# VH-VL binders against Probable carboxypeptidase X1 (CPXM1), part 26

Target 1, 162 residues: Probable carboxypeptidase X1 (CPXM1), of Homo sapiens (Human) (q96sm3r113to274)
Amino acid sequence: TGCPPLGLESLRVSDSRLEASSSQSFGLGPHRGRLNIQSGLEDGDLYDGAWCAEEQDADPWFQVDAGHPTRFSGVITQGRNSVWRYDWVTSYKVQFSNDSRTWWGSRNHSSGMDAVFPANSDPETPVLNLLPEPQVARFIRLLPQTWLQGGAPCLRAEILAC
Below, E stands for the ipSAE of ESMFold2; O stands for the ipSAE of OpenDDE; V2 stands for 0.75 times the mean of E and O plus 0.25 times the DockQ between their complexes.

## First folded at step 23 (VH-VL; framework fv_enfortumab)

Design y1 (from z5 with heavy chain S53T; at its last look DockQ between E and O 0.87; V2 from the best seeds 0.00; counts 0 for: pae E 2.7 > 2)
Fold by ESMFold2, look of step 23:
Structure y1 (fold): chain C 162 residues (1-162), chain A 119 residues (1-119), chain B 107 residues (1-107)
Amino acid sequence: as target 1 above (162 residues)
Amino acid sequence: EVQLVESGGGLVQPGGSLRLSCAASGFTFSRYNMNWVRQAPGKGLEWVSYISTNKYYTYYADSVKGRFTISRDNAKNSLSLQMNSLRDEDTAVYYCARWSYRDYRFDYWGQGTTVTVSS
Amino acid sequence: DIQMTQSPSSVSASVGDRVTITCRASQDIDSYLAWYQQKPGKAPKFLIYGASSLQSGVPSRFSGSGSGTDFTLTISSLQPEDFATYYCQQANDFPRTFGGGTKVEIK
């Protein structure tokens, strides 16, 4: 309803601008973490419909490089689109950076702590979260906090930026 | 075998309406983002519209925005294009096309259905 | 919107000739470019993705190259079945846009 998409769905943000802390496989890498991306049709297709961190990753994150200072205003997430398995992140935090080395978080104004955004409860329904305050930065990270019990942190995303 | 079959084309007066349909078979339709692409007689290809698998996201070419509505019925494996306020420049063959995010291209096309807008 | 400019608009060539078609984007599209072949009265058929990756079943006489803004499709030795119109298409943003087409005709 506000700022336009940065371009994860459209491919305006190229694969080289997406990074993650870990990936279960190449076919579940950050380049698959794009809103509305689909899995392959056939069983055994290695390209699936999400980014998924490794199960043992204690500090998962998904990162987008906007390429220049950008006013981030919101995040849209979906779960994993798959023929084999469904997974989704149920909450996440958001961080920003200008150099990909030093990071600051989106804050919950009333508590003074990092904001925790409610995320998905099914594989496909997109969930929009507007940031409490828009942030000007080059890099944005989504940091899954909770996800489907017995599963892995998997998401697809779009970033809203003005 | 993947198949896309368009229907609903015809002759219509300017200002009129038509609804195009595309029947899909040979793949799990609900898992694919779908598009309409058109080609005016003797001209090149023009993308018209896109709809996501979950129906929440639609996009339109500027030339048709506000006049055309893309929709899908995943239970019936069908894609539709409601075309209102038709103009002479909408005369074209309309193709139903499947988008692939594996390799970022239109991987399957229907045979097309012809829309002719004439006074 | 990203404009795609193809050159030439048509090529008259003989069987066995080398044919080169160029496509230029109005902005950097990385390698997000596809090539399609269309024969008269038929829907387009996919040839190349990622600027240079050949679709399975496409003859090796077809090749693609380029990145950024300038791209080339080459047919190294033209065959009778290659007489068609060829389109490039950028996949780097909405709307997806096509070049104007290059008609390859028999001399």
Scores: ipSAE 0.539, ipTM 0.833, lowest interface PAE 2.7, mean pLDDT 91
Fold by OpenDDE, look of step 23:
Structure y1 (fold): chain C 162 residues (1-162), chain A 119 residues (1-119), chain B 107 residues (1-107)
Amino acid sequence: as target 1 above (162 residues)
Amino acid sequence: EVQLVESGGGLVQPGGSLRLSCAASGFTFSRYNMNWVRQAPGKGLEWVSYISTNKYYTYYADSVKGRFTISRDNAKNSLSLQMNSLRDEDTAVYYCARWSYRDYRFDYWGQGTTVTVSS
Amino acid sequence: DIQMTQSPSSVSASVGDRVTITCRASQDIDSYLAWYQQKPGKAPKFLIYGASSLQSGVPSRFSGSGSGTDFTLTISSLQPEDFATYYCQQANDFPRTFGGGTKVEIK
């Protein structure tokens, strides 16, 4: 048994604690990167169902501020909930920080290299990845590495922490 | 028009079981997280349970945890609440309520179905 | 769990009166607070989220204010159709929790 959800789905983590390297629009901002969040269903709705980085963003990231030093143990990801497009991340890296300036990655024990986590293959099925080693930090970033061909790096997420 | 219609309420003895249903129409049911909220006679509102669109995540109030089970059938546009080991304090009108992450609210409610637990 | 304390439990008022209902959260819930109206024998109806009305058809006489732990619902000029019970609800965590309700009744 792992740590409980940090609170992206529950809204325990407020919108102000979610940041990103870029967003395609306000309705695809980091505050929309919450597990099981749904899109608007009407054409022209401002809000969609994921965080999506801009296409020109060469190093996209989604950041969660835990508010205080927290032991992160896992990540859950989903793709984009949308009536307009299909998008999802297929792999990502994870980084940690205590000051949002200096970052270290989650690394494989065997290789010592940054771990690349498999993510989603459809918009709705959640994918859980446990960190090779739990990390104590205030901030955690998800860094999409690959995503649906022809799509954008879009995700919804929950963080496991205790 | 969005519509939620609850059914399955009735009179049951303590320790008994009952299954509530909620029929959804007028919207894409599979795209919304659903909830049950109840209201005891003459009392306030109490959240009972939550189920995600994909059915992978459920949450329960401590008062019903281990006794109630929320489920959904997206193909049939239906939400269910299996209630076991019913107690007197479970007597209430049970509402099916749609959650909106767009507006952070229960934006639509059914008319409710009455559950009475009594000897 | 987040406790929501609503005050008063009841208020007697007349048409045209200004009515104020308060809701206090046991912890900081930012702006994740919704208000509902319920009439006898009916399901609750959403009114206000935070400090703004997001529900189409809600009269402008209903307004919300507050953030953090203290929130207020105000009916600037009570109308006959406004006699009902009002509930606040925090959306900041599971379990979702409601205030105890405020019954606005005819004086």
Scores: ipSAE 0.934, ipTM 0.956, lowest interface PAE 0.5, mean pLDDT 96
ESMFold2 (binder alone), look of step 23: mean pLDDT 90; pTM 0.891

Design y2 (from z5 with heavy chain S100T; at its last look DockQ between E and O 0.82; V2 from the best seeds 0.00; counts 0 for: pae E 3.9 > 2)
Fold by OpenDDE, look of step 23:
Structure y2 (fold): chain C 162 residues (1-162), chain A 119 residues (1-119), chain B 107 residues (1-107)
Amino acid sequence: as target 1 above (162 residues)
Amino acid sequence: EVQLVESGGGLVQPGGSLRLSCAASGFTFSRYNMNWVRQAPGKGLEWVSYISSNKYYTYYADSVKGRFTISRDNAKNSLSLQMNSLRDEDTAVYYCARWTYRDYRFDYWGQGTTVTVSS
Amino acid sequence: DIQMTQSPSSVSASVGDRVTITCRASQDIDSYLAWYQQKPGKAPKFLIYGASSLQSGVPSRFSGSGSGTDFTLTISSLQPEDFATYYCQQANDFPRTFGGGTKVEIK
């Protein structure tokens, strides 16, 4: 049994605690990167069902502020819920910080290199990855590394922490 | 037009079981997280259970944990609530309610189905 | 769990009156607060989220305010169709929780 959800789906983590390197639009901003969030209710709705980085963003990241030092143990990701198009991240890295300025990565025990986590292969199936080693930090970032060919780095997420 | 229609309510003895259903139409049911909310006679609203659109995540009020099971069939546009070990305090009108993250609310409710637990 | 305390439990008012209903959360819930209207024998109807009316068909006389722990629903000029029970609901965590309700009655 792992740690419980930090509260992206439940909204325990407020919108102001979610940040990103870039967003394609407000409706695809970090506040839309919540697990099981859905797209807008109507055609032409500004809101869609994921955080999506800009295409020109060479180093996209999605950030969650836990508000205080927290032990992160895992990450759950989904693709984009949208009536317009399909997008999902296929792999990502994870970084941690206490001050949002200095960051360290989740690393493999065997290689000592930054761990690359497999992510999604469809828009809706959640994918859970446990961290090789739980990390105590205030901030956690998901850094998309690969995504659907022809698509954009879009994701919804939940963080496991205790 | 969005429509939610509950059914399955009735009279049952304490310790009995009942299965509620909610038929959804007028929207893409598989895209939305669904909930059950109940209201005892003359009382306020009480959230009962949540199920994600993909069926992978469920949440329950402490008052029903271990006794109630929420489920859905996206192919049939249906939501269900299996209620076991029913108690007098479970007597209520049960509503199915759609959750939306467009803004954080229950934007559509069914008309409700009445569950009466009595000896 | 987040407790929602709603006040008053009932209020008698006349058509044209200004009616104010308050809701207090046991902890800071930011702006994650919705209001619902329920008439006898009917399902609840969404009215307002936060400080804005988002539901189509909701009259402008309904307004919401507040953040953190204290929230208010205001009916600027009560109309005959507004006599009902109103509920606040926090959306900041599971379990979702409602206030106890406020019944707006005819004086």
Scores: ipSAE 0.941, ipTM 0.960, lowest interface PAE 0.5, mean pLDDT 96
Fold by ESMFold2, look of step 23:
Structure y2 (fold): chain C 162 residues (1-162), chain A 119 residues (1-119), chain B 107 residues (1-107)
Amino acid sequence: as target 1 above (162 residues)
Amino acid sequence: EVQLVESGGGLVQPGGSLRLSCAASGFTFSRYNMNWVRQAPGKGLEWVSYISSNKYYTYYADSVKGRFTISRDNAKNSLSLQMNSLRDEDTAVYYCARWTYRDYRFDYWGQGTTVTVSS
Amino acid sequence: DIQMTQSPSSVSASVGDRVTITCRASQDIDSYLAWYQQKPGKAPKFLIYGASSLQSGVPSRFSGSGSGTDFTLTISSLQPEDFATYYCQQANDFPRTFGGGTKVEIK
């Protein structure tokens, strides 16, 4: 509790450390999944304000490479910032890895099952979820489970770590 | 045409207070993260403060933390900086600046308003 | 905080000269670096983003290069309107920090 931002909003986590299962376009890629990122409104601007997985992606995920073993403690999410579309994730799971190949989940202590975190209900309001137990790992994934009906899994995020 | 117009600068004594305003036009103000950047006479640029477009996040340079408060009124397209406990080293031109994550830069600046802290 | 060290602090140059300004970051900032031009009595004007990408409408005599910690701004053939102070700015973390500036003056 009380851990500072890893640096998605600030750009301390560079674009090359962000990856996703899929993207609807380059302008909705993982590099756009940063807390408080804003869409452009100028002619020829192809960038919108979120990461959005493809609608046919059955197992969407958004991944952050911290670059070194890091104690993850929490996640902040926002929906999509756009003048054209309404999209947001309404729940997600969190996974961790040291090598980006083998993954383990954040667990709900009371059920023993993967924790499911309530996420967003509008485009802009940030939602904080503290992990039940902080985890030491290099990689963290957010795995959308549910999202706005009729839409796509779209999010912006910040990771809390110390 | 994007325009940012600062006002509220002036002469104030040490320990005094001053409120700066920035009027925005020509763009959807409520969609943009906004900043204050200052420049002391004959010196370089120093970032002062930031507020997110949705107002949930504010950040301050260490030199002003606890003394300055950034705020915005999205209905009036206005950015403000309340400056309390002013010191001689706060003397500067204060710029209102718009941040863009499209290209990671301050893409528009106002003309500046001058704050002078002097007896 | 990421410290930005800019050199030289000033340059006396003639029209037509090649001018090179350097900027060093205290830690790796990838390519998250911008360059600004500021003329006396005016607000800064954006020139270059992403270390090397020239803003539309900026003359092609301006160029930027570098990544990681070491960056340069080059003016290949100085023009009368280029006499100004130039600032680098890192966009890699909060607080956003600027170099100390390089004043390009008429020799």
Scores: ipSAE 0.404, ipTM 0.791, lowest interface PAE 3.9, mean pLDDT 90
ESMFold2 (binder alone), look of step 23: mean pLDDT 90; pTM 0.889

Design y3 (from z5 with light chain Q55E; at its last look DockQ between E and O 0.77; V2 from the best seeds 0.00; counts 0 for: pae E 2.4 > 2)
Fold by ESMFold2, look of step 23:
Structure y3 (fold): chain C 162 residues (1-162), chain A 119 residues (1-119), chain B 107 residues (1-107)
Amino acid sequence: as target 1 above (162 residues)
Amino acid sequence: EVQLVESGGGLVQPGGSLRLSCAASGFTFSRYNMNWVRQAPGKGLEWVSYISSNKYYTYYADSVKGRFTISRDNAKNSLSLQMNSLRDEDTAVYYCARWSYRDYRFDYWGQGTTVTVSS
Amino acid sequence: DIQMTQSPSSVSASVGDRVTITCRASQDIDSYLAWYQQKPGKAPKFLIYGASSLESGVPSRFSGSGSGTDFTLTISSLQPEDFATYYCQQANDFPRTFGGGTKVEIK
């Protein structure tokens, strides 16, 4: 708790450490899923304003490789920055891994179920979610569960980690 | 044409305060992350502060943290820097700089405003 | 903080000369490197992003190269308007840091 940004906004986490289940286009790839990233002005710009999964993706996820065992404590999300589209995730789950093959979820201790985090309701307002318990792992995934009706799962994120 | 015009510089004693402003035109100001960068006389460039387009995030160089406050008014297309507890080493030309949507770089700069801190 | 070591601090050159300026980062910054030109009494002007990509309207005699820790700005044939001070800047982390500058002067 109280950990600083891992570095998605700053670029300390390089593009090669970001991966996603799918992307609508190159300009909406995981490398654009960085907190406060700004969109280009053209529709279909190579520099769009979020990561957006394909609309048909049944299991969307956005993944960050910290490169080493890291204590994850929280997640900050924003919607898509765009003059053309409104898109944002409204809830998500979080998973962790040490090898990107076997994953475990952040748990809600009162229910014993995977925690579901409330996310965004507009494009720009950041929403902080502290994990119920910090987790030590190399990889973290955000798994959108719900998003703006008629839209796509799109987000920008920052990870809090020590 | 993108324009950034700084104002509010001047002579001030150590321990004093100044407020700088930057008037923006020729682009949609509310969509851009903004920065202050300074240059001491005869010296190189030093990044001072950053504010996100939505105002929720600010960052400061260690040399000014706790003394300077960046802010913006998106309705008035203006960026501000409140400078308190000024020191001799804060003497510089202060530039407002626009952060590009492509990678992290300063694509447009104002002409600068001069701050002189001396007894 | 990521330190940027820029060299040389000054270059004395003639019109038509090839000028090379180097910048070294204290740690791997991938290609998150920009170059700026500053003329006396003026604000800096952006030249290159992503270590090697020229801004629209920048003359083709300017080029950038490098990745990781070692970066180069080259002016292939110096013109009268190129006498200025040049700065590199890393964008790989906060605080954003600049090299110390290279003043390109008339020989």
Scores: ipSAE 0.576, ipTM 0.851, lowest interface PAE 2.4, mean pLDDT 92
Fold by OpenDDE, look of step 23:
Structure y3 (fold): chain C 162 residues (1-162), chain A 119 residues (1-119), chain B 107 residues (1-107)
Amino acid sequence: as target 1 above (162 residues)
Amino acid sequence: EVQLVESGGGLVQPGGSLRLSCAASGFTFSRYNMNWVRQAPGKGLEWVSYISSNKYYTYYADSVKGRFTISRDNAKNSLSLQMNSLRDEDTAVYYCARWSYRDYRFDYWGQGTTVTVSS
Amino acid sequence: DIQMTQSPSSVSASVGDRVTITCRASQDIDSYLAWYQQKPGKAPKFLIYGASSLESGVPSRFSGSGSGTDFTLTISSLQPEDFATYYCQQANDFPRTFGGGTKVEIK
């Protein structure tokens, strides 16, 4: 099969290596965008179960720093684990960078256009997408394109790399 | 109150099989990732296996890979550990433990069930 | 795998003593370190995470410190109920791994 997990679920990738364009709150920050993470279950709990971009964010992204040049081969996404509401991304794009400044997208071989990957249709079922072509880079971004109607761009993720 | 109750422990011969169960109550079981952790007599703690809340992902210690299988039934609030090809070194108290990504810890443990592998 | 080396393996102390337990990780685990207390015949109980958080009901005499590879659990003034075995556990990767344990026993 593909490459092993980079370590979002395992916590191998530390919180400091996760960034985002925006967050609705600290409890919905990029450090909560980890595969199979669960929300707090008590009222008033600071922590929820996903990264969620702000509504006014016109170009939301979730970023993982691999720490060094790494061959990315796939992405796994989930929706929001929450006792408060349902949110999930339904499609996203993927970008890569070596310096977090210059980015290139994952593209379809046939069209040459940026690939749009189908994502989730419920909060918990993980969806795996293999990249059309593995990419070597230090940084990888997930860019939500569509999400649950009336909801917010929220996701949990794991990155496959080797 | 959160409660985890293990069962299924017993005496078994080397090469034998045993199935452990953990009954969960007092919380939404389907929302939590669960683990088995064991402790040999007079020894320390050893993580055995992990299963995600959605059942899609499992991880095992190298010492049990290929022999043990973790599973869960969220509808029944139960966690299981199928142990095959048991060895003397598998003798231990087996704990089911709840993982919290909120706090990055095993926040609740069962009382444990004893597995003894001996000829 | 990440190895956790805990020291000492045992310590004899008296009520009121300051007790220090050390845990060393084989690699940088940031602050992903938890401590547990276990009494004979009982399941482990979560005690403290990293250097900053105590579980509800855990006395203030317990404190954690450290980051990276070196971590310390300190009991500022040992109480009778604190005689137990303590374990550190890294939460930075699979497999999850524990230190060898430190038995705090009465002198």
Scores: ipSAE 0.940, ipTM 0.960, lowest interface PAE 0.5, mean pLDDT 96
ESMFold2 (binder alone), look of step 23: mean pLDDT 90; pTM 0.903

Design y4 (from z5 with light chain S31N; at its last fold request DockQ between E and O 0.78; V2 from the best seeds 0.81)
Fold by OpenDDE, fold request of step 25:
Structure y4 (fold): chain C 162 residues (1-162), chain A 119 residues (1-119), chain B 107 residues (1-107)
Amino acid sequence: as target 1 above (162 residues)
Amino acid sequence: EVQLVESGGGLVQPGGSLRLSCAASGFTFSRYNMNWVRQAPGKGLEWVSYISSNKYYTYYADSVKGRFTISRDNAKNSLSLQMNSLRDEDTAVYYCARWSYRDYRFDYWGQGTTVTVSS
Amino acid sequence: DIQMTQSPSSVSASVGDRVTITCRASQDIDNYLAWYQQKPGKAPKFLIYGASSLQSGVPSRFSGSGSGTDFTLTISSLQPEDFATYYCQQANDFPRTFGGGTKVEIK
């Protein structure tokens, strides 16, 4: 299915290359937004199994720095792995940038509008979305649009690129 | 206490098959990504395979691709390694190892099960 | 694949000695490096993650240092229970790869 993973799960993408608009805590920071990571509670620490934006964050985003111009082709998302609660994003938008300043969105060919991608309906089932058109950029952002009612915008992700 | 107990090792001829099993206890198995790591007699450690907690993703060392299959049964707290087309170089102690994203490490290992491939 | 080169392959030392083991990665792996201790007939045991001088459950005489491509495990004062084989392991990509190991033996 398209391009291989960029390396969030494998840790090829280092923690320093992951950023976010906000985080509920360090243990829910962008470095915890990696596909298939687990809650750290059983280890006796505060690391949980997702990135989670703050409630007051009106425009949350999760950012991956590919380190160099990269052809992004798809996104895989999961919800939060946690013993505390259920949280997952149900839809998101995708943006790209070469300088982390100017951003453009993934758009539908038919409407020209920013594409809204369906995401998760449970914590663990990964959901793959191919971009309508692959984009070459250094940075990619996932922008949660909707999430579980009563929950928070939390996700784990992998990016497909080649 | 976290425990991993491997089984299924034995003597097999080249070209033969063997199925290893790892029984997990003392932690929520279904939340953790699991691995197999092997060690040939008198040699170092070699990562063999990875499986995500949700079973959707698997990775293999090139040396075993197409021959080995990792799987898990979260309901039974069990990890498996189906080994086909075994070769002499597959002779090793096979360890079940839990991966932790907290410290980016194999934080717990079983005591291993011995696989001997010999004609 | 990321190759991990570990040195020395073996070292003879006495109780109380300072022991230094090095590990070099074929590419920059940031700080994604773990150390393991293995005794004969036993499974490997996690020892140190990254450049850490202190970790829960690990004696303070063990410390890790380095980042990028060069890493070091130091035993400040070797104890009888420290005679074992030590391995480094990169966690920066699949396949996960280990160093060749360093056997710390009694002089």
Scores: ipSAE 0.944, ipTM 0.961, lowest interface PAE 0.5, mean pLDDT 96
Fold by ESMFold2, fold request of step 25:
Structure y4 (fold): chain C 162 residues (1-162), chain A 119 residues (1-119), chain B 107 residues (1-107)
Amino acid sequence: as target 1 above (162 residues)
Amino acid sequence: EVQLVESGGGLVQPGGSLRLSCAASGFTFSRYNMNWVRQAPGKGLEWVSYISSNKYYTYYADSVKGRFTISRDNAKNSLSLQMNSLRDEDTAVYYCARWSYRDYRFDYWGQGTTVTVSS
Amino acid sequence: DIQMTQSPSSVSASVGDRVTITCRASQDIDNYLAWYQQKPGKAPKFLIYGASSLQSGVPSRFSGSGSGTDFTLTISSLQPEDFATYYCQQANDFPRTFGGGTKVEIK
């Protein structure tokens, strides 16, 4: 709340600033994990409609490099846009870093445990999660924890940041 | 074949209103983010407004915020622009434009509809 | 907003001439730059995306180059159908903004 989009939807955050732990294909790479991005019409399209981690990825993550210390305040997620497949993340955690090597998590203030954010239940409805406390960092990761039964961890995202 | 056809332009006095429509065919309209772009006589192109395919997000140029409202009807394959409190500087050809999810550009444009605001 | 400055505003040229049009962004836009051609009385037509990639069906005499803030469109051997106005457009942020246009006129 109060911070504008970092620029995943707009492309202010370029493809080179997006990374992921794995991708099922080039067409499901991190460069496709942008809010409101639309899939091409072919199954296996080079322009698919989300980032999707590989099925065997035990610790999936989607990472954004803001390029400089930035106050992160929230995350918006959508599921996969596709005429062929239904896939979406149903919960995730958030981590931050200044060097992409040492990471700390967003914490639930009342419990002191890592915050787990409820995510999506359909492909297109955006879900906003404000961070319990804004965090100043250069890098932010979304770490899918649960996703559609029988599917894969897939998301599109926007980051709210100042 | 992708087609975009604008309508609803005309002559209007300052302070008046018009509603532009864009009829889409030859593609799955509900899958595409859509835009309005305008061109004043003898001038360059100016982006006006955007609406996401799922309708959750709309954006406006500063010059039209609060006066123009973009909307879409995915069942009828139509895009609309409600223009209120029109000014002389809103005189332009208004284009309906499709945003390419592949290459991040406006890949299809309508032929435009002319709006003339004069007293 | 990202300002796009296009030059020259017009150029007079003959068939067969090499024409170069420049576009400068007010900030780094990576390669998120498109070029459009607009003929009188018609809607713009897409030519180039990603600063340098030609749309299918665009003649190879058109080429684009540049990254960051400085971009060029080149027509290597001007043809009669190339007399038009050309616009650059940045796709690196909202609002999407265009250059002022370059009118390529017959000499």
Scores: ipSAE 0.700, ipTM 0.879, lowest interface PAE 1.8, mean pLDDT 92
ESMFold2, look of step 23: ipSAE 0.594; ipTM 0.859
ESMFold2 (binder alone), look of step 23: mean pLDDT 90; pTM 0.894
OpenDDE, look of step 23: ipSAE 0.940; ipTM 0.960
ESMFold2, fold request of step 25: ipSAE 0.656, 0.544; ipTM 0.858, 0.829
ESMFold2 (binder alone), fold request of step 25: mean pLDDT 90, 90, 90; pTM 0.891, 0.889, 0.893
OpenDDE, fold request of step 25: ipSAE 0.942, 0.944; ipTM 0.961, 0.962

